# VHH binders against 2-(3-amino-3-carboxypropyl)histidine synthase (dph2), part 18

Target 1, 340 residues: 2-(3-amino-3-carboxypropyl)histidine synthase (dph2), of Methanocaldococcus jannaschii (q57907)
Amino acid sequence: MLFKTIFYQKLQKKVTTLFNLETERVIREIENLNKNNPKVIFQAPEGLKLKVEKEIEKIKQYFKQKNINIEIYLWGNTCFGACDLIDNHVKNLNVDLIIHYGHEKLSYANPEIKTLFIPAYHIFNKDEEEKILNDIKNFIEKHKSGGKKVAIATTIQYKKLLKDFNPSIILGCRGEVKEGDVILFVGTGRFHPLMIAYKYQKEVFIYNPLSKCFDKISEEEINKFIKKRILAISKLLLNKPKKVGVVLSTKKGQCRKRVFDEIIKLLEENDVNYLPILVDNISPDILFYDVDCYIIVACPRIVLDDYILYKKPIYTPEEFKLFLKNSFKYKFDEIKEDDF
Key: E = the ipSAE of ESMFold2; O = the ipSAE of OpenDDE; V2 = 0.75 times the mean of E and O plus 0.25 times the DockQ between their complexes.

## First folded at step 10 (VHH)

Design e1 (from s26 with D1E A14P G37V R45L A61P S62D N85S K87R L93V W109R Q114L; framework vhh_ozoralizumab_d1; at its last look DockQ between E and O 0.65; V2 from the best seeds 0.65)
Fold by ESMFold2, look of step 10:
Structure e1 (fold): chain B 340 residues (1-340), chain A 119 residues (1-119)
Amino acid sequence: as target 1 above (340 residues)
Amino acid sequence: EVQLVESGGGLVQPGGSLRLSCAASGFTFSSYAMYWVRQAPGKGLEWVSGINSGGYSTAYPDSVKGRFTISRDNAKNTLYLQMNSLRPEDTAVYYCAREYLEPDWRDYRGQGTLVTVSS
């Protein structure tokens, strides 16, 4: 038993992190502040927080050796994406730098406090890299032989790995894909490839870099998803709402004020009563008002992922517009620069 | 929370066979791609096999292709790895793993089961 216990302890110490936290770059950016006792906040997705805690210890030791005092905080609340900026929450703390892990800066969300974005690219060993890159190259060659150009789409975690394929980077709230006859989504999960397949009306294949398996989005999957949302819209057509809650998120990457104003104008034009609601985080607990439904003017994934959790029906702005037009031609809502 | 519990490891002779199981709970098993990784003593993690959520697409590195078979039973929330023609270099702790999704970023791995291949 003693050998196995010691062996297990050694194995646990050898397990590496999945993601590159770019320690040296973070240190350089703190040094570039050129300030005594800088105030720095570290923000990370939930799954990275324990690894970022260890990152903070490394950084503390580095600055201790240089006789530089540094004031470090870990942001304890959930971080889901680049749209989850904390500037407004900490503006009275005179923070010099925010280190934001797991995302890139959004073009439409400008932090008021200096922010360093660390993408936290997934680390693959050499054999895995070879397998992944060869699988993708073979896929592209096979389709090229059939006269089809393949467009590559991926998420931030794999951007560096796939740089030579010039991939489109898909955000949780927005998916723009470069030209191609077919699309290969390199990543995890099925929502992004489903949305892309519907948006572009093109064949979408999936390559999962973790399982190293190919997959395909089926028309049945798309139809099933779209029918659920069309049914939700149809309920409004059957029972017109008398009063609607219109919810705007104050998060900089989700505060789509122009879309909010457009929805209010449409409600007024159609003589529908409404309650305008401002929130930071949208959750079922805070939406308890006497309305028939809510229009969620924020990240569309809130409606599409979480609608079952709410006591009243929730809709995206695009879904509500479809109701007003009596249209069954479904359109995914997306966050765009002109929305703000 | 997500739980992955591996079992079926043990001591086998070269050329032997062994079947690993992974009991999954705390998530909708049929919605996620799964994979196996292993760690030999003093070595890094090595990807061993993968399977899509539906169970019809599988992948293997050349080192195990033709000897190992990944499968899943979505009704029983269980992942399997059938290992045939085992070699001493297959000696490792084998981990069952689930894919992470973008906002979660977690390492979904079990605690592992030890496979030892020796005479």
Scores: ipSAE 0.719, ipTM 0.920, lowest interface PAE 1.2, mean pLDDT 87
Fold by OpenDDE, look of step 10:
Structure e1 (fold): chain B 340 residues (1-340), chain A 119 residues (1-119)
Amino acid sequence: as target 1 above (340 residues)
Amino acid sequence: EVQLVESGGGLVQPGGSLRLSCAASGFTFSSYAMYWVRQAPGKGLEWVSGINSGGYSTAYPDSVKGRFTISRDNAKNTLYLQMNSLRPEDTAVYYCAREYLEPDWRDYRGQGTLVTVSS
């Protein structure tokens, strides 16, 4: 018992990571397999891969000292989220455990191989933590004084930090936020706040815990975004596509088969020719077919963030539906549980 | 490739001033919040300033508040840190950093610039 404690303490001191990789939890989970020579795969987003490599080294050393053989792999391909599970890719390897870093399990994406999700909570020093919490408290109080209720939304990395605020955790491409007059998103980037802002048709305030600055998604910005996408859709009205590529991702958390089937049905009903395409990773270089445009049945971000990288226009299912319905009421595409 | 290049560090007397610059490339600078961190010898990383993408919101810890000023020129893809009334405890390597986004989770920082405050 004493040797375990000392080793864990030593392991904690050496890696100043910005994120809690829960080394002890990972080790315990491996030990709990109660298997000789367990096979464990580590999956991490690109920014965590190097850190995870160091974790693997620590873990290997731990088991070596215990005279326990372990077979460990680092997943070398991209990890885009908890939607990007690798269980189907490694079925032939008899893997005992997958360690997935940076996300929590999605309700609609179930791995067939035992998977431990490590959220990678951001680590702040006490001063930073206090600053962040105070800034948020002050924001809440300011709005309360005006008779407004503030709803807090965040990503999993800040769940623990913001636990006292009872935040809505934004998972994947779904922006469910608890009721409030004012929404404050705590996190990095603008995609999630924008998504939320559009969904609820209201301004969304942003607090970035890294910069510790405030920002917002304004109504103007939302309108600008929508206008751009509507313009893209309107092009289809001017030039009706003769043939459409319909791309379905095989990623477990993005394989929206029901949506795909719906789109296919709509295309058939409208006498639009189509090419169904299955892919794991969607990228510009693999979409070179003789079609006029693509419908991307996967993560909406592929379209919304990367549309400029593609040689042909790409659309979300919802966007393309607008075209088919001759509607200009923009609908933000989200992955839903019933999409599968 | 995202690149951040810090400059402007050097030796300064207590009470002196320095202005750090960070040249950013490889991404849409104006779309990201930026911040400065520093690492003193034997210490961990310390946040020293932040600025939102538009440059209208800034933040400082109490340790540097009133002395340091962060700013940005989005047209020049440059981040600045004006440091006044420098103290020996401000001695550190200063890093320009960009907020990380999903899915890459990358922590983008420059090579840093050394600031030494000594009599």
Scores: ipSAE 0.593, ipTM 0.866, lowest interface PAE 0.8, mean pLDDT 91
ESMFold2 (binder alone), look of step 10: mean pLDDT 84; pTM 0.853

Design e2 (from s16 with L101H; framework vhh_7n9e_1; at its last look DockQ between E and O 0.64; V2 from the best seeds 0.00; counts 0 for: grease 25.3 > 24.2)
Fold by ESMFold2, look of step 10:
Structure e2 (fold): chain B 340 residues (1-340), chain A 119 residues (1-119)
Amino acid sequence: as target 1 above (340 residues)
Amino acid sequence: DVQLVESGGGLVQAGGSLRLSCAASGFTFSSYAMYWGRQAPGKGREWVSGINSGGYSTAYASSVKGRFTISRDNAKNTLYLQMNNLKPEDTALYYCAREYHEYSWRDYWGQGTQVTVSS
């Protein structure tokens, strides 16, 4: 059944979600370099890479028709978000421009190479746009008639569609939301709505623009997630670590050196042996050292989403601080400007 | 590694019924919202119906509301679309889809199953 299914999929043209890659803007920015044979690198999240491959073909054709030479490269490694800037990796290649898809510039991550950020907004057809906007308007009006102000949070894919609602845009690992009595998260995934519900102690509803269904973060769901992380921290209290790996990501948007230094100071003050480790990309296969656990000083979602994939326990800096304080009041780790 | 396989399409007379299934693998089915889309010949893709991860919240395009019912069985990793009182304008290739995760951006669509409604 499985092999027959795969065979049929290979025979049919694949339906795909449409994202606005702003082809004309990219071409204009390359032309504005006013340079003979400029060197340009395209970087994208995994799910956009095949679309960006086609985008590169279009751009090559455009410049070929104008008899203009251009060097174009696709960054082949994974892009894990807005914090994943590649300028250190390509510093010696004399790159003139980087095209970074699926994100916008973070205030705390400044590229050294000229970088054009293309948000790649989700393109809905007009019937879908109308339904989404009406569903959200009706939700807001229902709560307004009940005396409650709705704060809207969303992700970059929907920023343009939802602009008239003045939404908070969740970038990377931050859950900052504007003031409201209830929060409506417009997007996919449950991690950010859960974090927001816990952080603000408010009702958080979800509107999924793909299924066009409403949902709600339950207290039970929050409690289950928090319980798992508190239990992981409690294991440190029961089996105090003899040696801790402290991992700092060198990615500009994740290189939280001040947080790293504070953790090192705390380990020294508590006479805990440690190994300071620098990495670019954090993955299970590169953390093979003789330590009892790791503290991951990077994007917090690496710990919170992926901890089960690691052979040894991994913790956020905030979680490790809770261990040292013998505290059971869980606090989500978030990336802030002061962390760098 | 994510795989969505539709089945249950075919030729049916106007006014008839069909039940579409979508078998899911390669991910934790119960954690994701799902939806159906369709594409008629010479037309763009149309969103048909959606359902939340728990299966208790559903939504329908106005063109199918009251005639189609989306459901899911999380124990069997299967999404369903019961289509009643079918019309010739329902003729299309029907696709099952999973919501993409916001940071990976990977879209997941099945290969589609053909529904043809004769007058």
Scores: ipSAE 0.806, ipTM 0.942, lowest interface PAE 0.7, mean pLDDT 88
Fold by OpenDDE, look of step 10:
Structure e2 (fold): chain B 340 residues (1-340), chain A 119 residues (1-119)
Amino acid sequence: as target 1 above (340 residues)
Amino acid sequence: DVQLVESGGGLVQAGGSLRLSCAASGFTFSSYAMYWGRQAPGKGREWVSGINSGGYSTAYASSVKGRFTISRDNAKNTLYLQMNNLKPEDTALYYCAREYHEYSWRDYWGQGTQVTVSS
């Protein structure tokens, strides 16, 4: 009775990357440095770090075979986006090149060290691509009734796939969408579509290319959000803050110095005492000062997503302006090019 | 830690039915869209079915449309795939997956459950 040992071939979880990390382009860029012993730093969002590690191994092997010495580092801190550049952190290391995964260069955030941005386009098989494109086409056709224009918005990872739709690319905390009667956001999560919806105070349809499902940010949801934030602002009216922490991020893409200065000026004009605070990463743990509330002059997402984590109320600059102006017309805060 | 654990796979005859479950933990299940994929031997990963976070929108690959039904119970942090009228070509390792987080780019999928359909 020959016990056929079914060698369960451990399906080596080939970490199939869902994203194109453009290995060849990275290699070419390194080669183009024409340096002996180039120093290269790889920066990636948390979810890409392990994948990037594998890429680094491939790249190391490539250069080893060519008898080229290369010094490579993986940036170990969290990457929050294209706004989170590391050039200032690594100035003392004489880095030749930074590879930044998952984002495109922001116009208002310029690295001082040569940086190659890899958008990390999502990889779909042909069947999936066809389905996604057809679903979107069908959506457009359905909503064109009455001469309505459909505007498509997406994130960078789907830019290539959706190129024929001429989509607006949502970059960072800026939700600018081309003109349309109907807005369809194509992507994952709800942050970006919420941002768009809040900005334009308009319903936003969502198509998720992973689930291939539709969703929407409804007017009701928008109103609920606005009410919640207005309520938060109204509390300031009831109890005027005696002292306000004004937090400015030093991240290049979030260091909204002009906004900061504007806020400071407003506080001074209104005889509100304030504590200016500079930080790289904003977190609840570092905001423990004797102030009544904080104005977060950085990514508005910090306020909108994480406000419950903070011991004291936190506000966007726009929200706090509403308080100072005694206005209840909510304005969604976003990072703009002129903020810097 | 985020965990996705699939169950319910097995050997079934053509025309038979299976119900797969995916137990989710370590994240707010109700906040994420989920999907099922499968991988047959020697083939690449194939998307099978998806469901939005609220569970009111579903999608299916053409190959499984009308036979498979995706659902979720957000209170139980569980994703389901009802598979009816199974065919030999449905033989694969089925895995559940969460959409990647738009900020962190973190994505998760389970180890999978084997579905074998015998002719």
Scores: ipSAE 0.876, ipTM 0.962, lowest interface PAE 0.5, mean pLDDT 92
ESMFold2 (binder alone), look of step 10: mean pLDDT 86; pTM 0.870

Design e3 (from s16 with S104D Y108S; framework vhh_7n9e_1; at its last look DockQ between E and O 0.60; V2 from the best seeds 0.76)
Fold by ESMFold2, look of step 10:
Structure e3 (fold): chain B 340 residues (1-340), chain A 119 residues (1-119)
Amino acid sequence: as target 1 above (340 residues)
Amino acid sequence: DVQLVESGGGLVQAGGSLRLSCAASGFTFSSYAMYWGRQAPGKGREWVSGINSGGYSTAYASSVKGRFTISRDNAKNTLYLQMNNLKPEDTALYYCAREYLEYDWRDSWGQGTQVTVSS
């Protein structure tokens, strides 16, 4: 018995990447620069960084074997979206190419340095693809038989797989979904389906492509989330702030200057003292000023996901407007093209 | 520090049964969907079965449907796979996996437990 166990342990294999990092495409784009010792920066979401580290080693080996000089860097700071463009940070380094994983180019955030966007689509085998597509088709057919049109929403990881369903691609900061009577969110996590269910006041079902299970967003779940934020806003009504920190992110895709100016105007109209603060990366340790709260003019998920980590209350611009209106009809903040 | 530890594998004759367990730690187990996969020597990974965070929605690959049952005990942070009427084709390294979230991209996998079915 022990022999088979020992033999099995020696045959153990390491987990491979689930995502298509398009190695050949990246190599070709670097070669197409036609430069001596080109300078290339790799940028990725936190959870992809270790996989991208391995990708960099493969690419380094490829160019070393061809006796081609290349200068490669990994961008070590956080990248949560296509809005995290780094060209302003590295403009004096003569960077020739940025490889940006896990996102697509945003129409309102044009990089000044040549940037290759690699979506990093999830790799499914044929049997999995067939099951996922059939599950979704059957779901659509059942609702169609009941007279209901299904709108499909998904995230970047599954965009290629679901192309024939013409899905809405949901960004962390935006939840625009095409018209339908019910919505099927194909993806993981509950934040996007919850936001969509509240925004559109429609049934939102979930199909998880990893577990291949269906689920649904309940009214109770929505109410619990909204209540937490309404309670945070109610604190301002009970203890009106004397001084507010207004934080604007300088990241191209998050630098919502028009929204920032609107908030400043509202504070001045209401005779509320404020401190305008510019930051690149928003974190608890850099917000230490003598204010009663902060308004975070950036990606709304910073407030909604991380508010517990901050020493002072933090709010989205829309949440602060609700305080000024003395309103309890919650509205999710979203990044939009005209915010800039 | 997410940790997934599988157990319950072994050598079984065709037609027999095994129950696999996956002990989870380092995360809020009840908040995540989970699934089982398997990998035969020299072959790619194959999805076997999945279950939602609440444990009430399950799914199975057609090759195992009706023979395998996935379940979870959220109080014990444990995922299970009951495998009945085993076939030689079921021989593989079985691993437990946690979903990644779209904004985090972090997947998690166990090292696996070997199931060998003889005929």
Scores: ipSAE 0.784, ipTM 0.942, lowest interface PAE 0.7, mean pLDDT 87
Fold by OpenDDE, look of step 10:
Structure e3 (fold): chain B 340 residues (1-340), chain A 119 residues (1-119)
Amino acid sequence: as target 1 above (340 residues)
Amino acid sequence: DVQLVESGGGLVQAGGSLRLSCAASGFTFSSYAMYWGRQAPGKGREWVSGINSGGYSTAYASSVKGRFTISRDNAKNTLYLQMNNLKPEDTALYYCAREYLEYDWRDSWGQGTQVTVSS
């Protein structure tokens, strides 16, 4: 029992090192503030919060030993990504620095408070790195036949590992991939590869660096999705909405004001009544208004993943545009730099 | 809460076989890729085998290829590792783990099950 406990503790301790939280970099950044009693807020995805708490403890201990007072907070609300900046929420607290874990800075989301982004690079041993890189190399060799170009896409956690492949970094709801005949997404989950597949309407191969297995978003799956969404849009044609809720997120990286204005203009031009709604977090329970459907001007994932949870039909801006234009050529909605 | 509970470990002689199980709860098991790792005393964590969410793609470390077989039963929320022709060097704490997803990043490791292979 003791041996199991010790091993478990050791295992757990090592699990905390799955991601590089760059403790030294964080400390340096705090020191560089050159401020007495700096106020620092730590923001992290849900699964990283406990690990970040441990980092906070380390950091506190460091500054304590140096007889430097520091005021530290852990941001307790959910972090949905790099789009979910907290600078506006903490304006009244005179915060000196925000540490944001798990993402890199979005070009279209600028915090007003100094923010250090820690990408949380995944840590692999040498054997795993070698295997991953070899698997990807082999994949490329297999698929470059006939002069085909293989494009690699990944998340920020694997950017360093895959640096030699010059990968496209997928952030949030932007699925921009460099030119290629074959697309390989390297990462976990299916959200990003699905997004890429839907965007380009092309099969996307997947390599999971944790399982070290391959997968694929097939054309069939893509078509199924498109069919489903087209059907949803078609329902609007059958029953034209009398009133539409237009929901804009106030999250800095999702507050697509230009898109919102475009939608409003289109609604007005088409004599569709609408209710403009501002929210921070979009959820089913807060959308209970007397409207026929909602246009979600935020992360498209809200619509694409969670539409079944909502009492009324929800649509992306692009989907609703299809309805207004009486078009059935599906266009995948994504957050663009010029949306703001 | 995400839970992974490993079982099936024990003492076995070289050349013997064991079948490990990992019972998963607290998440949609069929939606996640899974993998086995191991940690021997004094050594770091080592990836052993992986399987995609659908179970049709598998991978193995070179050290266990041809001897170990990973599988899953999504209806039972269970991950398996059949270990044949075990060697003393296979002695380790074996743990199952789930891939993390970007929206939750939740810890996804079990406590592990001890496998000891005697010479």
Scores: ipSAE 0.851, ipTM 0.953, lowest interface PAE 0.5, mean pLDDT 92
ESMFold2 (binder alone), look of step 10: mean pLDDT 83; pTM 0.844

Design e4 (from s26 with Y108K; framework vhh_7n9e_1; at its last look DockQ between E and O 0.72; V2 from the best seeds 0.80)
Fold by OpenDDE, look of step 10:
Structure e4 (fold): chain B 340 residues (1-340), chain A 119 residues (1-119)
Amino acid sequence: as target 1 above (340 residues)
Amino acid sequence: DVQLVESGGGLVQAGGSLRLSCAASGFTFSSYAMYWGRQAPGKGREWVSGINSGGYSTAYASSVKGRFTISRDNAKNTLYLQMNNLKPEDTALYYCAREYLEPDWRDKWGQGTQVTVSS
């Protein structure tokens, strides 16, 4: 009686992902199509693509076991956010469903193809959750003195975790935060808190749930930024542009047509010659025209983060408007619902 | 390619010290918050310590507070973890990790370095 020592290889649960990709929800949504051969496209940010590939494998296996044929594609281009929808790119492929990872639907960006948004909530263990929540609670207690209200802002990945704080969800280049005397942004990086700080011209505290560190965007930093951009704008006053490139993105969530039209009108009213440029992805390499500067009618991040990469000065619509109006009160550019 | 390579692990007696290093390459190190995690045998991943991009803000798990010190040298693209007064319960594979940033959402972990603390 050879006792087969079933070496239960304890499958060390390799933490395969930091994100909840909601596999079951995706499968259910595909099943609900009630098609014999559904065509599904998966779209994800670069960092999620490999993880999504694994999900696709799981999903394929699931449907194979059920003897259901499914046609699946992974979108191979970069996904910059919820603003970067692919429905227009794949309209000729008769796609039944798009799975979009990492974001939630923007109110002003409507896909024409059925799209399931998977927020990709960050997965924390219980200890981390407790620490994060306690750190935030302690922060609130520390800063509510004198009747001050603390407003919490976060990204979609942490919405579920922070639900009890009633956070403002920062989506893309829209940094709307609920009313508060003190603003705490919970998330990674500095882009969103900087955006909020610039928008409200107010100090923004930061809590990074990965590092568990506190930080802040100081008033000094805000002022430095504003001065820098004002300087950039002032250069236009010294050297009035003869011709301006006006760049509009075709990305649904960035195609700010109303803003574009407003800018064009202003240019015409001010007798400034212009070149209208329509592109999907904006990059330094594609802006080589004989113009003095560019107005980027898209995500303001292109200007604010990447301006140094461009050979010619680039401006947000709001910045260029300041020039035209001879105003030095800086206005942070953001995507608004009425921009479209 | 983004790379994180941990070093400095080894066998140490209880009460001893180790200094871990994480060499970073393939990205602008100074732009990212970093953190250390560990995984003990049979246990899940545990957050140990974090540091902001500038290096002036740090955080520690309660279990290591007062014993461990996280630091970074942005000029050398290196993250450090000084571990003092090590305990058997600190035995684990220690890994460094980079925060993920929009729009890329690229998280990155090293392969880890083994720390074994004997009683």
Scores: ipSAE 0.902, ipTM 0.970, lowest interface PAE 0.4, mean pLDDT 93
Fold by ESMFold2, look of step 10:
Structure e4 (fold): chain B 340 residues (1-340), chain A 119 residues (1-119)
Amino acid sequence: as target 1 above (340 residues)
Amino acid sequence: DVQLVESGGGLVQAGGSLRLSCAASGFTFSSYAMYWGRQAPGKGREWVSGINSGGYSTAYASSVKGRFTISRDNAKNTLYLQMNNLKPEDTALYYCAREYLEPDWRDKWGQGTQVTVSS
């Protein structure tokens, strides 16, 4: 019986949390560094940071009890996804391990510092788990009896819970869904199911594992969203821009240099003046230049979620291409492996 | 600043009724799914009931189905839980919660209102 195992079991019994931060696994990986006074940085999405602060306190107590020195830091800046790797920011600190919560490693964003990805799966008690799984099974059975195959899409928080359904894991920057006649999105929010419904031209239902309610994406909802973005694009057609800011994120998972170069080429081919801008974190306060609009080459959600916060219109690369083609067939921008 | 404030709890005899309210502020209430949870002394949190952003889809834990009714008034930014035929096992701190969304995972919970059911 290992002291680590016994201590973790007792400590975990008293801790209540919405997400599984895998305390024992983190401790084990730190111990496996086999290093005097290892330097470890904890990184998490904004909404998990206070929970990770408590996690750090537990881990500090564990190592203090074992009389082992360890140097722990919390990364204080935002973490929007696995694309927010911090290794370039801290390379001069000789960091031994980064604990990255809430995400899985991206194939196109490789950390240079040893990084442990902790998915932070949502913890459901037995009664909740049974209800969620039965609700989904019943939904699948009902549609199967009607001759329709249901594809399940979800987000990382629910991946473990839904493993037996072989779900597609939807990322904020791209969404690939496995084959099916209808799609059931298991998760929160309506943006992902709306994007999927439009992208695949298929019926998309929603099961919210928190409220445990079913819902459906309507054509009216899709049309309203698309119309708003098409209207924003049409403003460019009415008042062609004199000068365009082209913004490229330097974050490893968002630095779509090939897309940036393509946009620059298109601007030059169309005799549009531009300002190429490099930014780590894109925010309204840093985009104050004398341009008519910006093309944001980064995570598409920056444009789609935040455009109202900017003083000048902002567009995705795909939206700018629609302007150039004088096309009204909207296409969601997505980050692809070949974009880099 | 996101706030959820529960009220309407109290001491009630078995078989009685209570109506809980959850006043929401600091966010667009009508855009979020909401749910009620409860926590009995010495136990973990238990999901009780949920409702979608529009208020037309609801769900209940088996232990409360048929006795509790969730509702919302989006014009007043208020979530409700009507609790009928209360039982001693319903004794708990009841809290309302807002769903978290990507990318920031920010959940929000009220501080709760105590419901004590005597037999």
Scores: ipSAE 0.748, ipTM 0.923, lowest interface PAE 1.0, mean pLDDT 87
ESMFold2 (binder alone), look of step 10: mean pLDDT 84; pTM 0.848

